# Ledger of designs, part 109: VH-VL binders against q9nrl2r1430to1533

Target 1, 104 residues: q9nrl2r1430to1533
Amino acid sequence: GGVHELSAFEQLVVELVRHDDSWPFLKLVSKIQVPDYYDIIKKPIALNIIREKVNKCEYKLASEFIDDIELMFSNCFEYNPRNTSEAKAGTRLQAFFHIQAQKL

## First folded at step 7 (VH-VL)

Design v14 (framework fv_ficlatuzumab)
Fold by ESMFold2-Fast, scan of step 7:
Structure v14 (fold): chain C 104 residues (1-104), chain A 122 residues (1-122), chain B 107 residues (1-107)
Amino acid sequence: as target 1 above (104 residues)
Amino acid sequence: QVQLVQPGAEVKKPGTSVKLSCKASGYTFTTYWMHWVRQAPGQGLEWIGEINPTSGDTNYNQKFQGRATLTVDKSTSTAYMELSSLRSEDTAVYYCARHGYFYTSKGYFDYWGQGTLLTVSS
Amino acid sequence: DIVMTQSPDSLAMSLGERVTLNCKASENVVSYVSWYQQKPGQSPKLLIYGASNRNTGVPDRFSGSGSATDFTLTISSVQAEDVADYHCGQSYNYPYTFGQGTKLEIK
């Protein structure tokens, strides 16, 4: 990567955070609020963690950034049945991400 | 201090519709899901549905699907529940209640409005 | 729908006694059970969420326990102000459902 890629990562994360369907993804899931989450999900991640990694220039390739976003969605669909608000939000946000990721 | 203010009581005739309000204050309205729960006189609590004030996403108890419509007005921090095709069995206290944890739908109801008594009679 | 069944329907206790209220789910709800106190003429108030977490401001004489299908609310030393209906509810799956309530009286 270059400057173009770093700028694009920042812009995309901001667009995801602003999206109405970002609510399940903004912060790491609370073990107190969702006690069985970490028994099922072994690689937890959230938009605040991804944003921090972008700001610290930890993504060297676009593929690394995309992998973290896709892990976030994969975790959502693994934990949440398809009829839940989280799964519905994840489906819509993932589709939005795929459209925006064409910029990368 | 968190407050959910529900005005008065409503008297409606069978077959009509009603739109009940719930005005929130003391927190950022868009950060918490809002639920609607009713309680018929002397009976238990019955969940009607929920709305995300940011996205507008709703989930309904199937018993009320097609009759209940949940909406919000972000500019006034007000949630609404419209119930159509009213019957005498819809006579109940209707509560709005705040979802306790925004980041998951599997939550709890941490603050409740005072309730609005809806009476459906001819 | 997940059916929540509370027992007993009503209970009369002497001041200072330990009270145990039961709530049974018809299927596994993990720990997504909350308890609400409703005094006459008032709205419900959250006591316990996630089966065992006491809500802010709730006296420590109230405690919750249980998992999967069987849940309990305990009041270690009943006070006069505890006269109320107690409701359990699950938020594991839609529709969210409540038990029929347990009425607690002091005599």
Scores: ipSAE 0.184, ipTM 0.773, lowest interface PAE 4.6, mean pLDDT 89

Design v15 (framework fv_ficlatuzumab)
Fold by ESMFold2-Fast, scan of step 7:
Structure v15 (fold): chain C 104 residues (1-104), chain A 122 residues (1-122), chain B 107 residues (1-107)
Amino acid sequence: as target 1 above (104 residues)
Amino acid sequence: QVQLVQPGAEVKKPGTSVKLSCKASGYTFTTYWMHWVRQAPGQGLEWIGEINPTSGDTNYNQKFQGRATLTVDKSTSTAYMELSSLRSEDTAVYYCARHGYLYTSKGYFDYWGQGTLLTVSS
Amino acid sequence: DIVMTQSPDSLAMSLGERVTLNCKASENVVSYVSWYQQKPGQSPKLLIYGASNRNTGVPDRFSGSGSATDFTLTISSVQAEDVADYHCGQSYNYPYTFGQGTKLEIK
């Protein structure tokens, strides 16, 4: 654990944020703009929240960090049908994440 | 000030193709998806498709699938719609319009270009 | 495809009157309906998004309501500048679709 894992998590989150396909994941979905989202998704999460958790040292294990990222993708695929722009972006970003996560 | 600038008019013969432009200014071009919508004389609005300027991802109305191609040039903040195999029924005003919300495809069109009148006639 | 049907096709109102425009979706679109004003010779302008949210700069006499399949645009006191075609559109599912429009005229 510790400093090495926090540095690795921060670097990975920054790489995800900079990826072209991060747009559905940067911030929590707005209830005003997407009113049915929170009726369907019960554990919302986004990259800005995950990054804040990294900075506050809330991840003790790599598995906890990976679980939050995977929850983010799971939420995307649960709300968005496969042919949507969100689902396509999520599929590519998840594949990118799986490659990068091998470094953890 | 957000602006989407389109040429005023284009005249084409049936069977040819046209490439319409939409030059964006006043915001970060790559941040917002761009839509294309047409309006035939005396008719309602018809959605053609959308493009994400960052990823290049496109979604099309099936009615235009195979005939319409959406592209962008990030260096000039310009979106393009190419429509091939033109017919007289393609005579319409063609608008580009910006997607108003960043985090979902279920958005709205917050800024519109002035439109290009495409006339397809022999 | 989701079909959007507007009613009436056209209406003429006197200055200061309340006007109500209707928009019906052929299937549930939740609240993913927007209203656009198109004045003669101009491009459409966003009035309302997400069924009830007024766009920045739109006068408060314009309001939207509705959910699921039935949506309404209300102008509480019609002004001369409101002469236009009004279009509703859904963005719940691809392809995005619009109603045929309602033409508003002043008597």
Scores: ipSAE 0.328, ipTM 0.822, lowest interface PAE 3.6, mean pLDDT 91
Fold by OpenDDE, second read of step 8:
Structure v15 (fold): chain C 104 residues (1-104), chain A 122 residues (1-122), chain B 107 residues (1-107)
Amino acid sequence: as target 1 above (104 residues)
Amino acid sequence: QVQLVQPGAEVKKPGTSVKLSCKASGYTFTTYWMHWVRQAPGQGLEWIGEINPTSGDTNYNQKFQGRATLTVDKSTSTAYMELSSLRSEDTAVYYCARHGYLYTSKGYFDYWGQGTLLTVSS
Amino acid sequence: DIVMTQSPDSLAMSLGERVTLNCKASENVVSYVSWYQQKPGQSPKLLIYGASNRNTGVPDRFSGSGSATDFTLTISSVQAEDVADYHCGQSYNYPYTFGQGTKLEIK
């Protein structure tokens, strides 16, 4: 049901945030620190945004939630070369997510 | 439907080179890393390397470093693997395989070509 | 390189029996292990990643388990169409490596 699904999403977000490799994803990228980020990334998103959407019950389907999470990772990999710390962290976190998402 | 199409077979002599192709369709070619894996007769799978179809970035199994070259043609959605200085031990079925996740390195291979049998013999 | 060792090398089972295939990594690969089914004369097919076959279209009788170094693929009730070679692979570190494979036959 919707309530159960919401709880599952909430729990998964908590687990993602608590993950050691969540640091690139906790908040939106700073335009000050990365001036060209939003010239490249057109659909910015972060875990705090996703958490907010979960709390507001904006996700009606698990696929919508998953899409946002995947978008978050996609943005990371689009902007960051694979050998960067951010991309490496994202790679590990995404793998973790993919495993956890199987439980949804 | 995702498809990876490979030629059926190649026959080469030792010391020569071969360039194997893998034509992808049914998905956005540039968004998934493409891998190459071979399997000698009656043996297990051996990873050769991977390529980012967008950037051309590659990672190789050191066993094949300097001998295997991965490339792509984005206009035709085709991945290539060139193997030089062929040896009899290179006789195997060579598969292209799509990485299951976007952009990331860790994951799995969700789609495989039918493989090209490379026979290296004098 | 991370060595993936599968066991047994081969086994013959009766229809309906529970099949357990093992894969051991020479070092911790966390959960980045996948299983592939390769039927005779065919290319490998993704079977299990991690502990789930959720989106693979694989029958429910297949399941994966394990973490760190020890991984298991289980077929709860083996069927005739399950005759194949099964490969485990790790994608935790380069180079990616596979086990030597396990050949499953039906008696």
Scores: ipSAE 0.020, ipTM 0.671, lowest interface PAE 7.2, mean pLDDT 90

Design v16 (framework fv_ficlatuzumab)
Fold by ESMFold2-Fast, scan of step 7:
Structure v16 (fold): chain C 104 residues (1-104), chain A 122 residues (1-122), chain B 107 residues (1-107)
Amino acid sequence: as target 1 above (104 residues)
Amino acid sequence: QVQLVQPGAEVKKPGTSVKLSCKASGYTFTTYWMHWVRQAPGQGLEWIGEINPTSGDTNYNQKFQGRATLTVDKSTSTAYMELSSLRSEDTAVYYCARHGYYYTSKGYFDYWGQGTLLTVSS
Amino acid sequence: DIVMTQSPDSLAMSLGERVTLNCKASENVVSYVSWYQQKPGQSPKLLIYGASNRNTGVPDRFSGSGSATDFTLTISSVQAEDVADYHCGQSYNYPYTFGQGTKLEIK
């Protein structure tokens, strides 16, 4: 088997996944649990999907990677009112992302 | 096997505070939100609040805001609810309950502790 | 706050009869309603979540239905072990709220 060196994108996704505020973003929102989510959010995304795209080398530019992460946060803030646990977690994780993304 | 273990009873005087515990086992404690729900004798269930054991984020029923404080000790897999300025109306069984869905706040209570009977009397 | 109202307050059934318990929300809760069984001296136990999903280990005779504001728990053939208080609760908006409960007895 091969040895794969972590890309900057992979390292950043791992840091996001390990962050205490990643819980709303780890997997796609459940239709059973939040049935109106997909009526409101037309481009769903989550960290597991982004990580798969990184691993398959689907991001050619840093801007494409950043756009997917920002879409994830934008979806969170569109669906969840400002004072919800999801919105609070999203706000803190997005700030963390902006600091880490400076490495790109 | 998921277990939430609570002490059987506590007796307190009006005006004091109480700190109730809920020791979790059989799952990864930090993965699921923990809720606190009370039931006064002969009455229905009343939600007090919830805590995320990983982030420490809390949400409270406004009725208990300022009186209830939810905390966790990750090293012992124990959740705590402190209730201050106790009155006779706070006499109830206090349950901890696990949030059934990890990835969203919209969930249900899949496992419940056996409850602690708090009696507030002079 | 969303008010959950259960009906009837209590009922007595004969073994094997079909029983239906109702739960109404004062505003739209989509399908974020769960049902809990509480036997005397015990903690509540989850029966149904998301209006219609049966929890693991719950007998097939228990089923849930409904959406928006009107929800129903059905026991297709009531058994002696089903004597309990049944609570519905919503988790759509904070604070999470419960109905007053329905007491089920066997006559």
Scores: ipSAE 0.250, ipTM 0.791, lowest interface PAE 4.4, mean pLDDT 89

Design v17 (framework fv_ficlatuzumab)
Fold by ESMFold2-Fast, scan of step 7:
Structure v17 (fold): chain C 104 residues (1-104), chain A 122 residues (1-122), chain B 107 residues (1-107)
Amino acid sequence: as target 1 above (104 residues)
Amino acid sequence: QVQLVQPGAEVKKPGTSVKLSCKASGYTFTTYWMHWVRQAPGQGLEWIGEINPTSGDTNYNQKFQGRATLTVDKSTSTAYMELSSLRSEDTAVYYCARHGYRYTAKGYFDYWGQGTLLTVSS
Amino acid sequence: DIVMTQSPDSLAMSLGERVTLNCKASENVVSYVSWYQQKPGQSPKLLIYGASNRNTGVPDRFSGSGSATDFTLTISSVQAEDVADYHCGQSYNYPYTFGQGTKLEIK
């Protein structure tokens, strides 16, 4: 057919970035705005870092990509209480990710 | 290590159906799409279809649509391909193969089963 | 369907010679081409993915190049263990298709 497609990881990251609930995950949490974050979260990650790893071909297995996305959600739920807008966004985006990941 | 284990051979009569298995180990079965590819004696490779083990979603080569059915059993990490209305020209080695992922490449096959030789003869 | 055409059908080389195998797609497949080595009685093994990336464990004498419609697999110094059929395949569009294969033999 003639249609150029991006890689499955790139397509999935783009869909995550475009989701309304991606806002807590687009970039690393600011040390200035949230000074205790890095005392609590030992393996910080965000969608911009995951996308850079995809673009550099650093994921050798789909499981490594999925592990980094799951780490991002795990960090969200570790730091943010359940009733926060961040935790609620994380819950919805994680459910969306699980559906999209089925297409990998 | 990643392994895809298939039975060695099957013999079937024309008009019957066969269900071939592919047992995966050494990785998380639900993480990768599984493909089925056949090779007739002395011929090239022919793609049959693919299945997502998590969702059960499939894509087929139109040549096999309606005759081939791909399924999985997540509890045993096993993929299946059923081929119906068998003809002598379906005689081939049938491989299962895992869908590889790297950013710069879509839909390559990084690990292959050893293949099942299906012989269709009367 | 996208037709993949490989050339030559077969070739016989002397040890240490450079060999180039060709693969042509009937339409633009960008870089979504992989190469597979199949030794007699064995399953195919991935050599190259995305036109030019060597799979893990593949010797550096194997290299891939090309884009759009013309792709090549090069073996810089052929060894006895390289006797096999070599298949190219595209994954740009459904159905995924393969060339007919090139048989490599040693003199």
Scores: ipSAE 0.000, ipTM 0.564, lowest interface PAE 17.1, mean pLDDT 86

Design v18 (framework fv_ficlatuzumab)
Fold by ESMFold2-Fast, scan of step 7:
Order: C-alpha cells, then structure tokens, then sequence
Structure v18 (fold): chain C 104 residues (1-104), chain A 122 residues (1-122), chain B 107 residues (1-107)
C-alpha cells in the first residue's frame, strides 16, 4: 500500500457514519447491554474509534485503515446471527464501504 | 424527558385496517429503534415488530408478517403501525416502546407509550 | 419460538416481606432477560435488563439474577406501591417473547 491524504479517510468515515446502516457501528458495544460480547469478540472497534485514529494520523497506509473497517464488520458477523438487524445492517454497510474504498 | 404519546382508543370493524400513531419527544428520534407490543385483555405481552427510524429497516414477528406494517415520519418524530385484515382477536392495547440500546438489535424496552386500546367488533 | 414461563401466577404478600418471582426460558437465552412492572391501568415500566442490571430510578429493593434458562426477580422488602403484574421477556432471539406475568398483591 500507499500513503493517503488524511482527508480521504475522513471523507469515507463521514459517509459511513451518515449511512442509514451505521447504527450498530457508531460506538463500542456495551458489555451491560450485550453481556457475552467481550467473551466472543477479542478486538472490539467502532466508527468513533476509527475516526479518532484518522484525526490523530494513526493510519500510515490505506491498508491499515481498511483493516480496521473490515475488523469492525468481521466482529459484527462473528457475534450476530445471520438474520439479525445488526447482521443485515453490516452486510449493506460493508457493500457500500467496498464501493467507496475503491477510491482509496 | 422522554415521552411517547399515543391516542387512547380506536374502534374498527372486522376486515378493515387501522393505523396507530406514536409521537416521540425528549430525545433524538432517529437514534433509537422503536418497537410495537400488544396486550390482549387479561393476557401477556406480545411483540409485533421493530423499526429503525433512520433507515426504515424493519423486523417482524412472523405471526404479524404481511399484516403489520411499521413506518416513521422523521419530520414529526412519529412512528406508525398499520394492521390490516382486522379480526376480533386483534382487540388489545397496542404500545409503542423505545429500544433501550442504540447500537444493537438485542432489545429491552426502556420507555413505553401509554397504549392505544384497539377494539375490533362488528 | 422461545417460550417464557413465569411462576407463580399470583402472590399475596405482607408489607416488608421478601418476594421472589421466577422466569424460565425453554432455551438458553444467556442473560438477555428483562423484567417489567405493570401497575393497573398503566403501561409496563422497565425494572431490570440483562438479567441483573437495574434501570435508572428503580429502587434498590428490586434485584435480578440468573442465567441460561432460569431467572429470578427479587423484591427484598415489598411496599404497597409494588402491587402490579410483573413480566419477564427475552431478547436473545427473534421473535422477542414474554412470560404470562405474575400478579403481586398485598394482604
């Protein structure tokens, strides 16, 4: 991979946050609301954390940014059964992300 | 303060449809999923379905699939449940209720409307 | 569908007594069980979510416990205002389902 301008990652994160299917991904899953989540998911992540990393210039390669977004979706599909609202939202948002990520 | 306001009562004939409203205030309407739950006289609670006010995405109890339709109007912060092909067995109090967690479909209902009594009789 | 069964159907208690209400799921629901209080003529009110977490503003005399298939709601010292129907419900799997309710009365 190549180094990308910070604004490109910020633009993509903003589009993901604004997408109707972002609701499972906006903030970290709460242990109180989902008690078994952290027993199953070892590397939790969410869009607010990814956006903070973008703003702090922590992504040096586009691949690092893409890996964090893909981890977010992977966690969703690992935890949530196929027919849940979370898995459906994740599927649609991931497809949208793959189209947008072609610009990186 | 969170409020969900529903009309008190509706009377309908068998075979007709009804559209019940639930007006939300005191929070950002688009942030939380909205549920619909009914309670027949002297019976327990029965989940009908849920809607994401941002996307319009829905999940239904299969018992109501094809008869219940959930919608929202973001401009008025109002959720709607339409129930078609009404039968006497649909006589119940219908509640809207807010999903207690923003970011997962595993639900509990943290705020409830006062309920609308739907009576279906000829 | 996951069937939730509550016991007993009704209880009559004296003020200050400890009361325990039971809720059994037909399948493992981990800890995705909530308890709701419904007073006559009113809508349900959330008491406990995630089996054991008290909702904001709920008195500490209410507590929840249990996991997998067996859950309990305990009121450590019953008060007059606790007269209500108590419903348990699971949110582990669709459709969300509720028990038939337990009616609590004061002698």
Amino acid sequence: as target 1 above (104 residues)
Amino acid sequence: QVQLVQPGAEVKKPGTSVKLSCKASGYTFTTYWMHWVRQAPGQGLEWIGEINPTSGDTNYNQKFQGRATLTVDKSTSTAYMELSSLRSEDTAVYYCARHGYRYTGKGYFDYWGQGTLLTVSS
Amino acid sequence: DIVMTQSPDSLAMSLGERVTLNCKASENVVSYVSWYQQKPGQSPKLLIYGASNRNTGVPDRFSGSGSATDFTLTISSVQAEDVADYHCGQSYNYPYTFGQGTKLEIK
Scores: ipSAE 0.012, ipTM 0.676, lowest interface PAE 8.3, mean pLDDT 88

Design v19 (framework fv_ficlatuzumab)
Fold by OpenDDE, second read of step 8:
Structure v19 (fold): chain C 104 residues (1-104), chain A 122 residues (1-122), chain B 107 residues (1-107)
Amino acid sequence: as target 1 above (104 residues)
Amino acid sequence: QVQLVQPGAEVKKPGTSVKLSCKASGYTFTTYWMHWVRQAPGQGLEWIGEINPRSGDTNYNQKFQGRATLTVDKSTSTAYMELSSLRSEDTAVYYCARHGYRYTSKGYFDYWGQGTLLTVSS
Amino acid sequence: DIVMTQSPDSLAMSLGERVTLNCKASENVVSYVSWYQQKPGQSPKLLIYGASNRNTGVPDRFSGSGSATDFTLTISSVQAEDVADYHCGQSYNYPYTFGQGTKLEIK
């Protein structure tokens, strides 16, 4: 990874992490806490992983960054029923992301 | 370039079924949710349902639950919408529309087919 | 179901005028609102999602705003090619729903 000034991607990740509804997304889901998670979700991802990719300059296009974020939300909605706290948090955080992504 | 190709028209009698096709090209078919929306003459848009081409997962408007069936053929990148027990009120242009974001169904519809005019009459 | 109500149902404007189309949701849909343009005999075309037209190729004269229940599509200077029906839609909750549409004509 390169040393550079905080990018738009970095800033957006910071904002997502700081959001009140980020708690389901901060780290990968624990296999211990959720034994069947990885039987269902085949492409796990979380904000800490996305942040690392940003830091390593692995995103060359905004679309690539957006795709990973959307995958993160997709995983949440695939595993969690709509009425769960995780899904509700994901819905709100995704809406926030869609607004903030307009700045990219 | 992204394209969604639909047949121009179908004519059916009440009580029968129709299976409409939507052939996708120009992108990874299994990456985007596919939606179906219809529009009766002179009316607004009505959402029918969505399908995840990768997993086959579907969500339907309850209005069409049990009567509409969404499927895909991944080998031909084609989405299908079957509507049974047709009635005159089903006369409309039926659109397939791609979701604008990968993997998720939240967001918007960025590409639309040209639509298929379904006419239901005795 | 979430009801999307557009206003006005129709309007006729002069070239170059500012046009404002409204869309009201029966409940909070946050920012999951998109606008579509449908010209006569054509399929709908995406204009705006939220407040962004970044990836739509839509002219800059089109802009979107709003949150929660009240949303607007603005054409800063209406052109002849803007004659169309305009639809708003929400994708916050199932079933996804659209407004009844607004017909825009040029005087």
Scores: ipSAE 0.018, ipTM 0.740, lowest interface PAE 5.6, mean pLDDT 91
Fold by ESMFold2-Fast, scan of step 7:
Structure v19 (fold): chain C 104 residues (1-104), chain A 122 residues (1-122), chain B 107 residues (1-107)
Amino acid sequence: as target 1 above (104 residues)
Amino acid sequence: QVQLVQPGAEVKKPGTSVKLSCKASGYTFTTYWMHWVRQAPGQGLEWIGEINPRSGDTNYNQKFQGRATLTVDKSTSTAYMELSSLRSEDTAVYYCARHGYRYTSKGYFDYWGQGTLLTVSS
Amino acid sequence: DIVMTQSPDSLAMSLGERVTLNCKASENVVSYVSWYQQKPGQSPKLLIYGASNRNTGVPDRFSGSGSATDFTLTISSVQAEDVADYHCGQSYNYPYTFGQGTKLEIK
């Protein structure tokens, strides 16, 4: 099983992963590295999880895909103060995403 | 083995600028943030700022904002810290140090350069 | 800025004694505290990160504990090579800050 062809969602996720500001979003936040993260963030998500969902054809609508990406950014801004590296990277990557998502 | 190599010493006059180097080896330079930390003689450590060698993104201690500029040269795996408007109070050993985590800013400093002693005197 | 305060400023111990070094943060830093050993004429070396994780290659006599505002570095049986300044630092919020250091000497 599984899906092997690239979709529009897969292409967009690849572009996000390749972006210089993707580093906070590549994998789920480590509890060892950020011990209080999961006390604050109740719906964790990351690009690797979103890409897995794309590959398994779990997104039926573009809005569902967009919602997961927006949740990822929302979590970033909820946990990280505005002056942090993560918040700055998230702001730039989210702007990039909004431009690319217009193609969906 | 991970190494961060810095020059031993620099002497500058007040009001001038200095550009200190930190040459990295033993790992992929672009995968870890690089920090700059100073230590005045007999004093504790003071964080200056950090740079992402891949993106060029920086964060600074507000005390050094506008005076310190962090840059990198990816082709030589070298990080730089330029400090302007030097004062005698800037006399210190300046260390570069590698960030211990790849995916979060809330880390630690796992490898340190040997430090450059900057002396600022007339 | 978060102020890190270490105690004592200095201490002298006999070989084999248990050593306890303290570090207090002026506000909650969760567990984002690291400990660094600095021997005379050398750069700092990482001992402990995330309050309690021992860095690779660090002897098991070194251990860290604590959370929120109070942190401790323990050396279970001090050795001659442990003579150094010990620094704690927080990476919870910018700017990252360090304590003033504790000097450990052997009697």
Scores: ipSAE 0.368, ipTM 0.813, lowest interface PAE 2.8, mean pLDDT 90

Design v2 (framework fv_ficlatuzumab)
Fold by ESMFold2-Fast, scan of step 7:
Structure v2 (fold): chain C 104 residues (1-104), chain A 122 residues (1-122), chain B 107 residues (1-107)
Amino acid sequence: as target 1 above (104 residues)
Amino acid sequence: QVQLVQPGAEVKKPGTSVKLSCKASGYTFTTYWMHWVRQAPGQGLEWIGEINPTSGDTNYNQKFQGRATLTVDKSTSTAYMELSSLRSEDTAVYYCARHGYRYRSKGYFDYWGQGTLLTVSS
Amino acid sequence: DIVMTQSPDSLAMSLGERVTLNCKASENVVSYVSWYQQKPGQSPKLLIYGASNRNTGVPDRFSGSGSATDFTLTISSVQAEDVADYHCGQSYNYPYTFGQGTKLEIK
């Protein structure tokens, strides 16, 4: 049950973290490095935050986990123009996520 | 300690290509983007492009698009910049420089190689 | 491309004086401006990033300020070792661009 479901979320987050295209998503965007980010993005999230939520058993439904991952990608595409390295990485990582999420 | 080691000089004829190296040590090579910047004699700095050593993703200054190619060799922690169709105007010191923020491409250059002087003349 | 313009082209200061170097962006770069010190025959060295953050090991006499289009590097008390070219650069948008540099000399 619940333990197996949390293990599935943890395994998927670990796969995302290890993916070559995870670099824009590993940690929350720095306000010092990217000062206008939090003026544009109202619900910031990153893989380290999602992983913490998995470990604290905060996701009760697979849909809640999927929603947080999709929010992360949505934020990426909202902030970053399509020709940026961040947007390109996000596009590839999102496609990888969609394949893996079929298991949930 | 972080070090970026580059050869001192290269001499090439117009119309040829050159491949410059930058050997990194003192940190995890794949963690930080690597930039290439040139400086013509007595002039300012000019950004050529950047590469993510993990993914191989590159971004180029449009001025160098199609002439510059950035690559890496993870096994030797070495970054390369190849510049083709060389002209006398390409005579400059070419620097590799490490990106100071590992989580975004917007950043600054926290460590610089000593530079390679490329002289293009016949 | 975003054009970075530095002023003055050169300065000659007396030891201990406060010096101010200016950098203007042709469009809003928020605070994505860094300052680099380059001594003759040497590579550039990062002094300030994000307009106002001093890099590790940089003496506290160096400070940066500004936002949007107008940026300043200040040396509160110039020392002989500060003789160098100072470059500002923006990393807000591609391509990353630099100013032409300001040469600092001691009288």
Scores: ipSAE 0.208, ipTM 0.797, lowest interface PAE 4.4, mean pLDDT 91

Design v20 (framework fv_ficlatuzumab)
Fold by ESMFold2-Fast, scan of step 7:
Structure v20 (fold): chain C 104 residues (1-104), chain A 122 residues (1-122), chain B 107 residues (1-107)
Amino acid sequence: as target 1 above (104 residues)
Amino acid sequence: QVQLVQPGAEVKKPGTSVKLSCKASGYTFTTYWMHWVRQAPGQGLEWIGEINPKSGDTNYNQKFQGRATLTVDKSTSTAYMELSSLRSEDTAVYYCARHGYRYTSKGYFDYWGQGTLLTVSS
Amino acid sequence: DIVMTQSPDSLAMSLGERVTLNCKASENVVSYVSWYQQKPGQSPKLLIYGASNRNTGVPDRFSGSGSATDFTLTISSVQAEDVADYHCGQSYNYPYTFGQGTKLEIK
């Protein structure tokens, strides 16, 4: 997208980063800290990567941006059982994202 | 330079409750989960639960669910564990300990408080 | 709950000897096992995390190994200051659990 659309993506990413439940999503999962993660998750992504893509104008459509955010949540729910802190944070943050994404 | 400071001892009667403190310094309090672990005299370590100081999200060992309540005061960088319906079997040293990873629950306990000895006796 | 079992319960070694402490998980915990040293009257201190990573400031004579269900803490040349209880714990699943501890003594 355009300049205004890019600003909207940037604003939304900033809101996600500032959210109390963003902690599992701020950076790519460390292979050192979580050694089995990349055996299970084949398309890793995190908010810092998405933010970089926004800054480099790599999203031409809102759907591409939304797909990357949804991939991030999908990865969370695939790796983390429902009762984990990551899954609970992901559920709350995803609901927040869906509300904010209506403005796109 | 990271420090977790706990009071030395507490004496309580059976059936009462206690609220133990853990004052953190030397790091940004809201960036790491805080754990509570106890150790009865001569016994091993027993995990009570954890709290995210930023969100207030908690997870408890089922054995303590309903009796233990974890809270934080962000303004003073202090974590609290309240334990109700005290029994003599709750006599133990209670530690707070910082979670070693910011971005995953599958971590370790990197810094420990010096512990508070709780004695439950009539 | 995942049960962590340490062996032996106690061990007496001569200075300079290699010592091996074992920790077994009742189910697969991948590598999410940490080792803690506890000297009398003190809080536990982290030695090893993620089965094999030494914590900052821990002497290189301490090493950890293992995966899945079987984990080992090795002290290549035991020193007098190593007299302590050693605890292993898993953080793979809730509740986090610890072994009963191994007491290391010097002959």
Scores: ipSAE 0.313, ipTM 0.811, lowest interface PAE 3.6, mean pLDDT 90

